# VH-VL binders against Late embryogenesis abundant protein 31 (RAB28): the designs that were tried, part 1

Every score and structure here is a prediction.

Target 1, 262 residues: Late embryogenesis abundant protein 31 (RAB28), of Arabidopsis thaliana (Mouse-ear cress) (q9lj97)
Amino acid sequence: MSQEEQPKRPQEPVTYGDVFEVSGELADKPIAPEDANMMQAAETRVFGHTQKGGAAAVMQSAATANKRGGFVHPGDTTDLAAERGVTVAQTDVPGARVTTEFVGGQVVGQYVEPRPVATAAAMEAEVVGLSLQSAITIGEALEATVQTAGNKPVDQSDAAAIQAAEVRACGTNVIAPGGIAASAQSAANHNATIDRDEDKIKLIDVLAGATGKLAADKAVTRQDAEGVVSAELRNNPNLSTHPGGVAASITAAARLNERADI
Unless a header shows other numbers, all headers, positions and changes below count from the first letter of the chain; Kabat numbers aren't used for antibody chains.
F, E and O stand for the ipSAE by ESMFold2-Fast, ESMFold2 and OpenDDE, each averaged over both directions (binder to target, target to binder). V2 = 0.75 x the mean of E and O + 0.25 x the DockQ between their complexes.
Where letters were taken out, [cut] stands.
The coordinates of atoms that the task and the answers printed are left out; those that the model quotes come from them. Centres of patches stay.

## First folded at step 1 (VH-VL)

Design a01 (framework fv_pamlectabart)
Fold by ESMFold2-Fast, scan of step 1:
Structure a01 (fold): chain C 262 residues (1-262), chain A 118 residues (1-118), chain B 107 residues (1-107)
Amino acid sequence: as target 1 above (262 residues)
Amino acid sequence: EVQLVESGGGLVQPGGSLRLSCAASGFTFSSYWISWVRQAPGKGLVWVGEINSDGSSTNYAPSLKDKFTISRDNAKNTLYLQMNSLRAEDTAVYYCARGYKYGSFDYWGQGTLVTVSS
Amino acid sequence: EIVMTQSPATLSVSPGERATLSCKASQSVRSNVAWYQQKPGQAPRALIYGASTRATGIPARFSGSGSGTEFTLTISSLQSEDFAVYYCQQYNNWPLTFGAGTKLELK
């Protein structure tokens, strides 16, 4: 009876700036259901499905949380999405296909796919769903990476990011023998000796079922995201993170947890 | 068209109980927070309480928490207000109002009058 | 709880004149203020939300402004159907609270 002084519902909406690297007026806008529907339609047109952990999936999760909080309603569209559109574009570069997703002219997602021989396995990747009533875990964020970068060959920056994620999830200073970090490190070392990208071990081969492969798991925090980003960045020759990669997925999860949690 | 229709009001004795209903149509009822708001004759609007989209969370005006219970049946598109231990001060028109953008109200029912009198 | 204070309690005006209604919050409510119109025997009608955004179907002569603690509703050219009671409401903090209302009456 006595715990009724404060409201039980979320006090603020999930905005574009909470989950994406956007600026200006769009950053402060709550993600609306029609924006998410438009992105899902655009992704389906381009990919044949929506990308789990990609812009459409993130927007659908945010819009659902915003509807439950009473911040938006079915049929709502942000003015910038209505005026400038929600689009998905593909660009071919040597050795890869880059897909970029836009809301109101700003980038909300980018996926880099090497040009491997087509495989059915990438389409079959199954990951644990994100929970809007519970915090997104490190394992769930790692599984989401399978949808955004599953076909990427594992390199040393990926292995470092995965190691940082496992250490943070388990609260230990050493990686588990036979765990996902050990598998990622093995894959990166093996791939360094392989000449053809299609013959390399991919992120999907390491991260599929990550939640079940971790000895322990926890809700993603901002500190966790900073650690994973730092690990990926420092182990990349260009001092950058991969769009849609491990650091990107962990960062998105941390932002969603900060706005929808507690 | 969005419609909210309250029913169940009437004369009740002090100390008695009454259950009000609000029938919703023309929108996806299960997607909205809904509030009860009351208005005593010749007086202003007073918020009674609210319920979230799936019925898992309720908030009440602190003075009314122990007397009133809000519930909903999304399969029937119906909102309820259970009123117990009624007193003369509870005499009012009771409105259901659809929550919009967290706590403003975009649509209101016509109201149902509850009179508490001996 | 946040107290919403409306002034004046009664405003006497003639058709064609401008009416300005004030609403003051006891602490900052940012822009989370709505305005409602109520005619005798009728349910309240939504006019403004977010302090300044006009609800669907509301005539352009109604405008809202303000942020923080001080808010106004302006009716630029009064028509006969505008004589009613007007309520402001904050939805920034729990519990939700309304002002006591301003009655617009014919001069």
Scores: ipSAE 0.000, ipTM 0.404, lowest interface PAE 16.5, mean pLDDT 81

Design a02 (framework fv_pamlectabart)
Fold by ESMFold2-Fast, scan of step 1:
Structure a02 (fold): chain C 262 residues (1-262), chain A 119 residues (1-119), chain B 107 residues (1-107)
Amino acid sequence: as target 1 above (262 residues)
Amino acid sequence: EVQLVESGGGLVQPGGSLRLSCAASGFTFSRYWISWVRQAPGKGLVWVGEINSDGSSTNYAPSLKDKFTISRDNAKNTLYLQMNSLRAEDTAVYYCARVGSYKYGMDVWGQGTLVTVSS
Amino acid sequence: EIVMTQSPATLSVSPGERATLSCKASQSVSSNVAWYQQKPGQAPRALIYGASTRATGIPARFSGSGSGTEFTLTISSLQSEDFAVYYCQQYNNWPYTFGAGTKLELK
């Protein structure tokens, strides 16, 4: 057995605002065990392990203290985490990979991994410059999902997230016949009848060329991301979003677009 | 030495009641959540329920919440399990176990006390 | 509730061999899985917590791995004292649930 003693009993709960730079309702919420577990799972899938000093480690420590103090129970999830998700999003940009960790649509961690920039011709350098200056669109974020989760079998939560993304891109609640959302729904239904994951339709099969398949497109906003995250959560029995998935990519795009408004 | 010791088990008639005790020593009992876990003869482990540090909150396995009550007396370093309306399927060795953090699971276990429900 | 499925039910091995025990969760439990060893007539003994961290005093021959839904306990160079029943347990969600156990027996 561990010889480490249990930490001193806390007199007040450790809230999100105590450990993260978050605002609004989330800041006053005690960090709940399921929030921490969702972040730990997301970090493990993205990084292959929990990041030392990262959001998951901080949240697990806080949730453990809150559980011991009786402020939260195992299995508890904050309303904002349940509604808007606990998400880890990766976006590849020229020269860097940006990984952003979210709870309830608010940033609780961000890691920038520098990547070697290929010595490029002037043409490619021009393309890089344009991508850094332009806001990321919903179609572009969906295409980015191919890079982060292209081999993931399409399930009902993916289909719901893609439908929300298409609806938001087009500004209507009508899904286009034969569009990307219809393709995702068909893929999810087909995959439900298939036993082997290797035989299932993948996200790359649906999202490749997404920008060209959408009837309209727009720059991703925080509200767009919240809607997509909510759709993915409502259609997942585990009330979680997939690391590197649709909601994660849309969320990363929203975050980067906010920074581009200099 | 960190230790948990169960007592109070024995033979009880169907429909009867029994109260188990778990005595803690060698650690600050009032700072830990504690679980009850049972094991029927020749079967696996089944979680019964747990109680938080100050005794203000309890959680039970869904099938047992109407029959079992967990309580604690931190001044006496003692945990209790009140068992009512006992049936033959409640026959098991009952363990108390200290719940650590999410990283630890159940790190300290008692030796168990046998409850036999038989006519 | 989360169902923990252990395989095989019984594993027959000889001393000095390597044993690999599997534990699968019906839904993601992150890394919140513990492993316990139980010998006849004894209380369970904690071996591994957090899927991969050895409990204090547990020999290096015991190692755990996995995350999400698939977990493995490995015992290298088996000793005679290692023949016991091994249980995995998730503590991610209430109610906490155990696998049915894998009995490690002498071949």
Scores: ipSAE 0.000, ipTM 0.368, lowest interface PAE 21.3, mean pLDDT 79

Design a03 (framework fv_pamlectabart)
Fold by ESMFold2-Fast, scan of step 1:
Structure a03 (fold): chain C 262 residues (1-262), chain A 120 residues (1-120), chain B 107 residues (1-107)
Amino acid sequence: as target 1 above (262 residues)
Amino acid sequence: EVQLVESGGGLVQPGGSLRLSCAASGFTFSNYWISWVRQAPGKGLVWVGEINTDGSSTNYAPSLKDKFTISRDNAKNTLYLQMNSLRAEDTAVYYCARDRYSSGTPFDYWGQGTLVTVSS
Amino acid sequence: EIVMTQSPATLSVSPGERATLSCKASQSISSNVAWYQQKPGQAPRALIYGASTRATGIPARFSGSGSGTEFTLTISSLQSEDFAVYYCQQYNKWPLTFGAGTKLELK
């Protein structure tokens, strides 16, 4: 018989899209307690502790609020986190380590830290004109995308971004036959005819070994990043870039190079 | 075609040392983290350790950290496992296995393994 | 370290039957579990990663499921080449750990 009055202004759940730059179905999902626990475990594995202000901390706060609001229950896991996992991956580039955090294959956190170099490696780097703060190249930034979005099916926006990156790296107006950009365009065209995502060609299939596959390479500049971002945006129906994708990795490299130069 | 081929196994006396090699072909070796995994006769799989793309960082199973050293030579597409102070419990088939794309990911390709027997 | 417990240790089945293999983690590992098949005298072969994603070339009769702490590998219609030892592995927390294996053998 007893009935409680509903509040006039109920608290809404804190969703992934409310706190992270994510898209699609994940953006609308309330952050669940088990999602947060999985991220905390993954951060502890990689960092030896939970990062202050990192994705795990954000997710724990959101999940706690969602439990109090009655939107989720202890032990709940979002469908995408259960299906595609909660992972933390590391990418090593010269002078830095990029650690990327994923929920359901989408980036929810990214951290860049300078990497110490062994004395022999530091001596060798100095001899060949490299330093502990050596600039990250376009090829290295493309390889970093393998860690942050390696399992993403290649689409036309990815292919456009990769083409812009190759053209900038090589200083040419045309892409190399059988090169990385040509492979990306082929993959995007093929994937457009494929029905199931698991059968599509992934970014790792195209970008692995990018540094060795480019005819020339160069340090990533802010201008390079703007060009790659523009290419990815123009070729996406929603006029957006993929979090953790090619444009994101090139942009991160440009920021690192700018800060290291000073 | 991705291939990993281990070599260097054999019979060693307790307290001895041995260096295993893993020759990689069919992929860009310098792009991948590579692990060593061992399996004692009739037993399960045990992760030994891993090495990052340029060899600047290694992670080991805590029980094996001070006993084994992993290194790599990207110019030769070769991975190494240096084993010191070997004991009977180190008898196992040693596999090299390629991490799918980064530290802590599953293994997509394995070598055939090389047998190390520690016996007097 | 995370302990992976596989059950049963041995499962005896006939060709054409369904086999269900279980893997339990001592703490939550999301869907960060992989399954490997190993035949006598051979290296392990990747079957499943991310709890449910089949590796390249793996037949549809193999399926994985589960999240958190409890995971299952199912073979829906056993073929003669499926009799092997199956291992689960967590890659959620360092160090990487494997279960003790389940031996699938002919009845």
Scores: ipSAE 0.000, ipTM 0.393, lowest interface PAE 18.7, mean pLDDT 79

Design a04 (framework fv_pamlectabart)
Fold by ESMFold2-Fast, scan of step 1:
Structure a04 (fold): chain C 262 residues (1-262), chain A 121 residues (1-121), chain B 107 residues (1-107)
Amino acid sequence: as target 1 above (262 residues)
Amino acid sequence: EVQLVESGGGLVQPGGSLRLSCAASGFTFSTYWISWVRQAPGKGLVWVGEINSDGSRTNYAPSLKDKFTISRDNAKNTLYLQMNSLRAEDTAVYYCAKSLYYGSGTYFDYWGQGTLVTVSS
Amino acid sequence: EIVMTQSPATLSVSPGERATLSCKASQSVSTNVAWYQQKPGQAPRALIYGASTRATGIPARFSGSGSGTEFTLTISSLQSEDFAVYYCQQYNSWPLTFGAGTKLELK
């Protein structure tokens, strides 16, 4: 009946690293019941229900096992989840809505919902029987960030991610004087001198119209996403990416482009 | 642990050619721009050039673009520098350096130990 | 190309003292300046980027400041391991350029 013995000792907790591709301090943490409840609430807010086979379901299962093992108690929350959050962000890209799930700034789930593109190009493609699976570009991914984090004050991690994105899009170290990376760097420097968040320059002020502001553009690859994620992580004091930020948007675009190539 | 290890340096005659290699480990090599930087004995650092993540784009210091070529093999986690028409002023320790973008350009977060190229007759 | 000028060329100090190193750009580079430490026979080590952000693992005694054309690297309470050559680099404009270096030596 009960055939296969558990590879790990029965007394070891189920950690984030055991069930998700996460790193650092989070990977070693036992999944706690309140972490799972927060993810379930976030999925319900965004999807209207808990996603089948999603992060909330995995976390609830792990938290239940950890309670049975005595490693966590009802109401417990992992410190990293409490400090950095349990969030679900949606990014709209041409032809799809991508929802990305985060714990402590690290990705634990992602879902793609196809959406018809209400443009003249999409209508023409449908009429002539053309594919609607055009690759998502770096500029398009940057513009999508306006929808998920447009009101976030620009900081050094945002500026670094935007810089990495522009350099990868153009294939050079050249930054246009009026370009998006120069604008982001200026915004981050200005915001460092401002005390009140409402007075700071926001991501929407920099990223709106990004596709038109780039000297060149390209389809987002996994390599592009990893470079942008690395830039944002290394320039954030907490070594995390912002939910729904630049790195999240570029990552979503890369994943959509990979699915089209399969 | 991030590591970059240069090799292929040595003594070469003026007008000769040499190819340097840089073996990378401890990070996803295929996702980063990598640069070559050189340093003549007792002198400062001079940027040679860079290559993007997939090798489709290279940039060079203006004085070096006609004689140096950068390439990479992501399957082998290896970066190359092909040097042609070498002269005495090309004598230097050659470093490979991993780029990390911040602000309006590139700085280098990790460096290899370098390989010495001596151009002499 | 942008010329980076470091001063002094050599600074003689004793352990426990403060050292202040200067780096000036021929034109504005915003805050896009990095600082590196190099010991004899070794590769450069990143210390500071974005003019003032410490690289991972760099002790708090190292601090950077500046914007535009004038930048400084300050080392408070010098340790014996800090005697090295220090280079500034601008990454605001292509091609990338380094200063000539400041040698920090034991008095």
Scores: ipSAE 0.000, ipTM 0.377, lowest interface PAE 18.0, mean pLDDT 80

Design a05 (framework fv_pamlectabart)
Fold by ESMFold2-Fast, scan of step 1:
Structure a05 (fold): chain C 262 residues (1-262), chain A 118 residues (1-118), chain B 107 residues (1-107)
Amino acid sequence: as target 1 above (262 residues)
Amino acid sequence: EVQLVESGGGLVQPGGSLRLSCAASGFTFSSYAISWVRQAPGKGLVWVGEINSDGSSTNYAPSLKDKFTISRDNAKNTLYLQMNSLRAEDTAVYYCARLWGRSYFDYWGQGTLVTVSS
Amino acid sequence: EIVMTQSPATLSVSPGERATLSCKASQSVSSYVAWYQQKPGQAPRALIYGASTRATGIPARFSGSGSGTEFTLTISSLQSEDFAVYYCQQYHNWPLTFGAGTKLELK
């Protein structure tokens, strides 16, 4: 990849941790060309083009530098990106559209586009700050999913994401018998035997009233979002999260909670 | 080379407690999630639990959550398993195993035997 | 929890033969299945991950296939060192679960 005409300075690869706020195994991985291509494809599907200054642009620049340095080769893919995917999800919440970009279940980019609220009551609440002072809980984020994906048939990836959310909300490793996660698993298993989508159990059937159905609840954190995203990605044949689905809603809640804490 | 070395196993009486250690070398310990996996004599592998790279999150097998605690000290490249209220059913070789991307176990220690007997 | 069922419990074969080991999940695990080899007195060794990807240093005679609920490990031309216990494992969801193992023994 480079000429050895004269002694050169030691070079180190550009890793995910060098350009993004990521942790664990991903942070030490050199950004690979196919990781960047996957993100570019995902951004193009969501935005209709590669977003300037988005994660794809950063990853392409890093991958090019790593290729020039001989740390990665054309066609290389980070194992985490291959196994857990590279995804972009959009979620509409009151007052904003949130777009979140993921590699290996971790957030590498997030964009919040403020949207005006049409109701006088919502505008008054925003001005006073009453509704915005409360942290969004896991149960509330699950209920928000009903608005963005309520008519989606429940599948294995939804059930896994809901289970991860319940475990995190309750602080237990065991799902409650007859609880929301058990209902989601039952729905996914039932739906696997049904041919017509209109006959399948939908997310609204499972997630409506989620706040009241959880044994315990908590404010959504970034770590909660990472866990839920990882569960949804691992359980999707395409290694992606559903736009406006459970992972997207939990991620949006985590981001809004972070911005509320000055 | 990647190495994981378990220690702390031995004979313990029913109702007793024991703390196992796993010393890691040859890789950036703070970048990997790690699990404990046990195997009773002549039986199969059973996942005990995992801890994420920075130690902020743990997950356990449902039957073991109230009994076992996993922790880590990234400055010392060491993983721990605190075992309380031990019963004969806990007799097993305990392995620490590294998770590749929180997925499969790419490297395993040689294990340490815990025997719960009077 | 997801239950992994391996069959047969024991498979008796001769060197040079082909061995096929089965693993069935109680619900879909996509392709998130790994296979491990364990010899007496030794730690398990990773063979396959992602249902079909060979781990580093694993000979080409080992191959994995499957998706959803049914998975297979194939050893195409058995060597004497291949007689061991083989475990499948899902990493699709918590808790992580293993099959009970298939013992490959000399006929």
Scores: ipSAE 0.000, ipTM 0.389, lowest interface PAE 19.5, mean pLDDT 81

Design a06 (framework fv_pamlectabart)
Fold by ESMFold2-Fast, scan of step 1:
Structure a06 (fold): chain C 262 residues (1-262), chain A 121 residues (1-121), chain B 107 residues (1-107)
Amino acid sequence: as target 1 above (262 residues)
Amino acid sequence: EVQLVESGGGLVQPGGSLRLSCAASGFTFSDYWISWVRQAPGKGLVWVGEINPDGSSTNYAPSLKDKFTISRDNAKNTLYLQMNSLRAEDTAVYYCARTKITYSGRAFDIWGQGTLVTVSS
Amino acid sequence: EIVMTQSPATLSVSPGERATLSCKASQSVGSNVAWYQQKPGQAPRALIYGASTRATGIPARFSGSGSGTEFTLTISSLQSEDFAVYYCQQYNNWPPTFGAGTKLELK
């Protein structure tokens, strides 16, 4: 016997914004089962297993709850995850190995682990960096990629990421003639005609001395990382980034700058 | 809901000044480059300029640089366009648009409703 | 600056028909082209970016193609809600530039 409309709590799906610090369109999206499966696969590729307490575990739990609530079905994928991908990237910065997880170009997880210093030169460089406590720049992050992926043949996804990085560093919509991005695009085009990896132009050939090759430079921000990640993802057939590659390095730099309040 | 809402448009006399605002909601405003784009009555879209996430860098269309200044207040989630020395040719609907950085440039994924600026005597 | 030229200026079509809209760049822009839909009194809405990638929420009847200097937006089976002005935009070279638009109107 109700004479009035009794208020009822609507059932709400678990969205990305409910469990992660994400913004924009992604924040309002229910976490879908295929998104979670993509993250689990990405974590397994990078870690050799699904990371305990990582984004995949959170996403699987949320997707399961959403399936039970009838908000998503098996095989469903969030539009942003399908369009921009779900990736896990790993890169080395002075004193640490940083693994960053993202969906649709936004960070949903990060793990920082200290790494042993192997040489006196590496130890000296770390001490200088820590002492200065300066923000990591786009050029510095590009140079760091030489340590994590220097021997990788340059492909179109690398060239796209480098172009996005140069555009963001310089604050322009075009790349400089004869600059680092132009060099990367040239390398990718050349490598497409070469069969043996040994004979291809490598990332070290393009990124060594990146800070000196950029017309302008700036501290890496989360927004810079999103742009570089998006560029690399869009130009990769599998909608993924290379572990330890350009996007991974830029993302790690952004996260470290945030930790330093810079 | 991700939204941009422009305000501050109106009638202004030639040689006058006007300041437009764009209020952002539903996303982390300080994470994005935001652009101003204008559209004269019955004409196409023309890019005016942009501002980076922290407000330290701005870029303007070459023909408009000396007339317009873009700024932002991230604490208020608000973008501004200061317009000086306005002429009849500046009559247009002014949109703010969120920049989606891609491979080598800017595309716009979210647009405000626009605010009309009319310059006439 | 790069000039984007759209044709035709106006296209008169009926619901259920296929519409094909052309966009030509004054020099190569790769695949860095976006398409926008604008209804009278409304803001532009993103449809396509990267010449061929549909924006989120855009129906499958919208498709983009092309590279270099020639680009096409196709609407495979026109719905009544599709009557609008369509703009192409290049973002390969600074500054970003738009075409003058193609008005899709009911025949």
Scores: ipSAE 0.000, ipTM 0.391, lowest interface PAE 13.9, mean pLDDT 80

Design a07 (framework fv_pamlectabart)
Fold by ESMFold2-Fast, scan of step 1:
Formats: C-alpha cells, structure tokens, sequence
Structure a07 (fold): chain C 262 residues (1-262), chain A 117 residues (1-117), chain B 107 residues (1-107)
C-alpha cells in the first residue's frame, strides 16, 4: 500500500448517527461532501436559501471535518444518498406547514411553521390544546390523515406507512389479521389493478375510526414518525411523501407532542 | 481504549432461554450502533443483529428473527441479547462488536453458549 | 440476502511470499466491504474497511482493493504471524453477511 499510517492516534469520522437521530446502515456512514451539497441545493430550492441551523449547515460542517481527517474526499457521496437521494419535502396540515429533510429515506431535519388560521376561534382552540398538553396518539394522527388526504387512492406507500404506524402503536412486529394495516395492504393491491382513480379504495375507507380499530395506541414520538416516514418513502417511486398523507400527519403529531413536553 | 466484554454464556437445555450481556467502555456507548455476531465451533462468522444508538431500531438476520431480541441500557453502557427457544444449532461463541461505518472495528472476547441435554 | 463467496477455501504459502485472497458479492455492494483476521481462540481483528482503507495499527503489507462485486485482500511479504483465517463482510445491505473464510496456512 502506498498510503502510510499516521504516527498519532486517529480520530473517528463524524457519522450521520453522531449528529442526527437516524437508524440502520445510514447511522454509521461518514457524512460526505456531495451529500451536504445535495442537501444545500434542496434547501435552496425549497426555502430560497440555505436555512441557518438546518441540516445542510450541519452536514457541511461534518463533511468539512471528515475531509480534513481524510475519511472522505471531495465529490464523495454515501451509497444511501446516491441510491435514495437527499430530499426536502413540505406538507401542509391544518394550522401548520411541516418541512422534513431526508437522507437515504430517513429524517435528518424537521421544521414546523405555524400558518395563519381562518378564524380567531381556531387559533384560540390550538393554543388551549397545547397548554393542556394533550398528547396526539398514532390512531389520532391516522384519523387526521382522513381530513387532509381522505380522497387519495391507497397505494403501496400508504400501506407501508400505515403498517409501520400500526406496529408502533401496538408494540408488535406483525400486522393484526383484519386490522387497519391489513386493510390498507389489501386496498393497495386492489387499486394496483384498477385504471380509474374514482373506482379505487380511498384512505378514508381504511383510516376512518383508526383509534377504535387499533388493538393498542400510544403518543406519537419522533422515532415513530421517522419509522413511518421511512416506510412511506421506500415504497414510493418518487422517493417522496404525499402532502397531507400518513407520514405528514404522523410527523406533525410528533412535532406537536415534542412542543407539549416542554 | 475501546473495550467490549461479553458475559452470560453457559450450558442451556434445548428449548431454554438465556440472556447475554455486553459491557462497553472507552467510548460514548449511546452514540453507536452495536452488533451481535456468532460463530459455531470450527465454523465461520454469522451476523445475528444490531441495535441503534438510542435502542429504537433493531435489525436481525432473517433466520434468527423472533427467536432473539437485542436491547440496550445506555445508562449502564450495556447491550443485551435475549435468546429464546434455543436448539443445538445455536451453540456458538457470541460476540458483540462496534461498527465503524458498518465495518466492525472493535470486538469483545466472546462468550460461549452451549445448547445440550 | 447478499451472498459473499470467498476463494480459495485454503491457501498454502511460504513466509516472504505474496498471498491474494478473493471475495465476490452476489450483487453490487459498492465499496462497503470489510476484511477480518481471526487466529484460533481469538476474536476477529479488523484489517480493512471501505474495501481499501487499512484499520488503525494494521501493517502496510495488508492491502485491499475492488468495488462493486469483486474484492481482493493482498498480503505482501508474508510473516509467520499472518497465518490465520480471513473473512470478508459486506455492509451495503441488511442483513450483514460474511464470507465463509479463507484459511491461510504454511506450505
């Protein structure tokens, strides 16, 4: 080998898991320069500039440190970022706009922007709800999806997200026979054979009454949201989440629950 | 200075259960994924599974899913492998190992599990 | 599951010679391959990660190469302490998989 060993104790690279709450193979990957460049470009497309304190800034700092340490080189991209991309998605839910930043299908940044509400009563209700510290459950977030995307035909990405949500709500590794996830999978399979959207099974047909259909329920956590988002992205040909869809609703719920915990 | 020390191995009857521990020191345990790897006497290495830094995600070898459960206690810097429904083919030295960009850079000494009547 | 195939199963060489060990993946793993050395009664020791990056403290006589599906571990000027079993491992996809090993033995 042409490369000589360093005489001093080596430093470890800054990995995704060191700076973000990510899991699986991505957590141990050194943050690479091209990953950071892709995130900066995505943030600029969505926000018109790189967000101060956003994921792009964190990734640029980490990639620079990794270059100085010799762990990555200019132009390097992690395999997961190259295969699944670096994306920024915005989803509108009642009362807020949620922006979620992803690397390899996993969340590395989330921002909730409260949006103007139509009435003073709606604004007051939101404030009262937060002050009461009512935690939003997985079942409640699934029901909220009915209001934001109830008429969307169920596809494989929806079914995967719903399965992840049910598994997390019930604390089981498999879906319940005849449960909400099984219904969503059945709907997605049926819809794959149907040409007209009007004839397809919709999210409302599966998610209405979700709190009553789940065997167990729990308050939505950030980790729950990350799992649901990952499932929806991996099963979507466009590597994106649907605006107001399952992942968006679960993400919004997790964010609101974090604010209530303060 | 990184150290991983396995314990809890021993003789178990077929159908029995056993919990292995891995004590970590010399690094920020709560920041790393950790894997379990086993090796039957005279055989090669077989990956068992892994757990995320915060314990929220686990991945298992498909053949071992539902038989083994990985958990961790970050306050105690300890990793666990719960082994249920053990059979003779589960006889092996079990290692815990810390990944370095998924390559396993630090390994414990291993603890022997023998499943026999 | 990605299958890692190592060849040969056993390689007989003399000290001072060059040894070349092969590892083939059933599908592309990019450069996400590590190599390990294991001596009898000991835990594996990391040698190479990212297909070609030597782990800390590993002598320069060990080198790795390859990408995609074909990988090679080369040991130049073999020392007596190098006779051991060598394993390759992919970490591109879950589950993580190891090759069956190549035993390097004295001829």
Amino acid sequence: as target 1 above (262 residues)
Amino acid sequence: EVQLVESGGGLVQPGGSLRLSCAASGFTFSSYWISWVRQAPGKGLVWVGEISSDGSSTNYAPSLKDKFTISRDNAKNTLYLQMNSLRAEDTAVYYCARPYTRGLDYWGQGTLVTVSS
Amino acid sequence: EIVMTQSPATLSVSPGERATLSCKASQSVSSNVAWYQQKPGQAPRALIYYASTRATGIPARFSGSGSGTEFTLTISSLQSEDFAVYYCQQYSNWPLTFGAGTKLELK
Scores: ipSAE 0.000, ipTM 0.378, lowest interface PAE 15.5, mean pLDDT 79

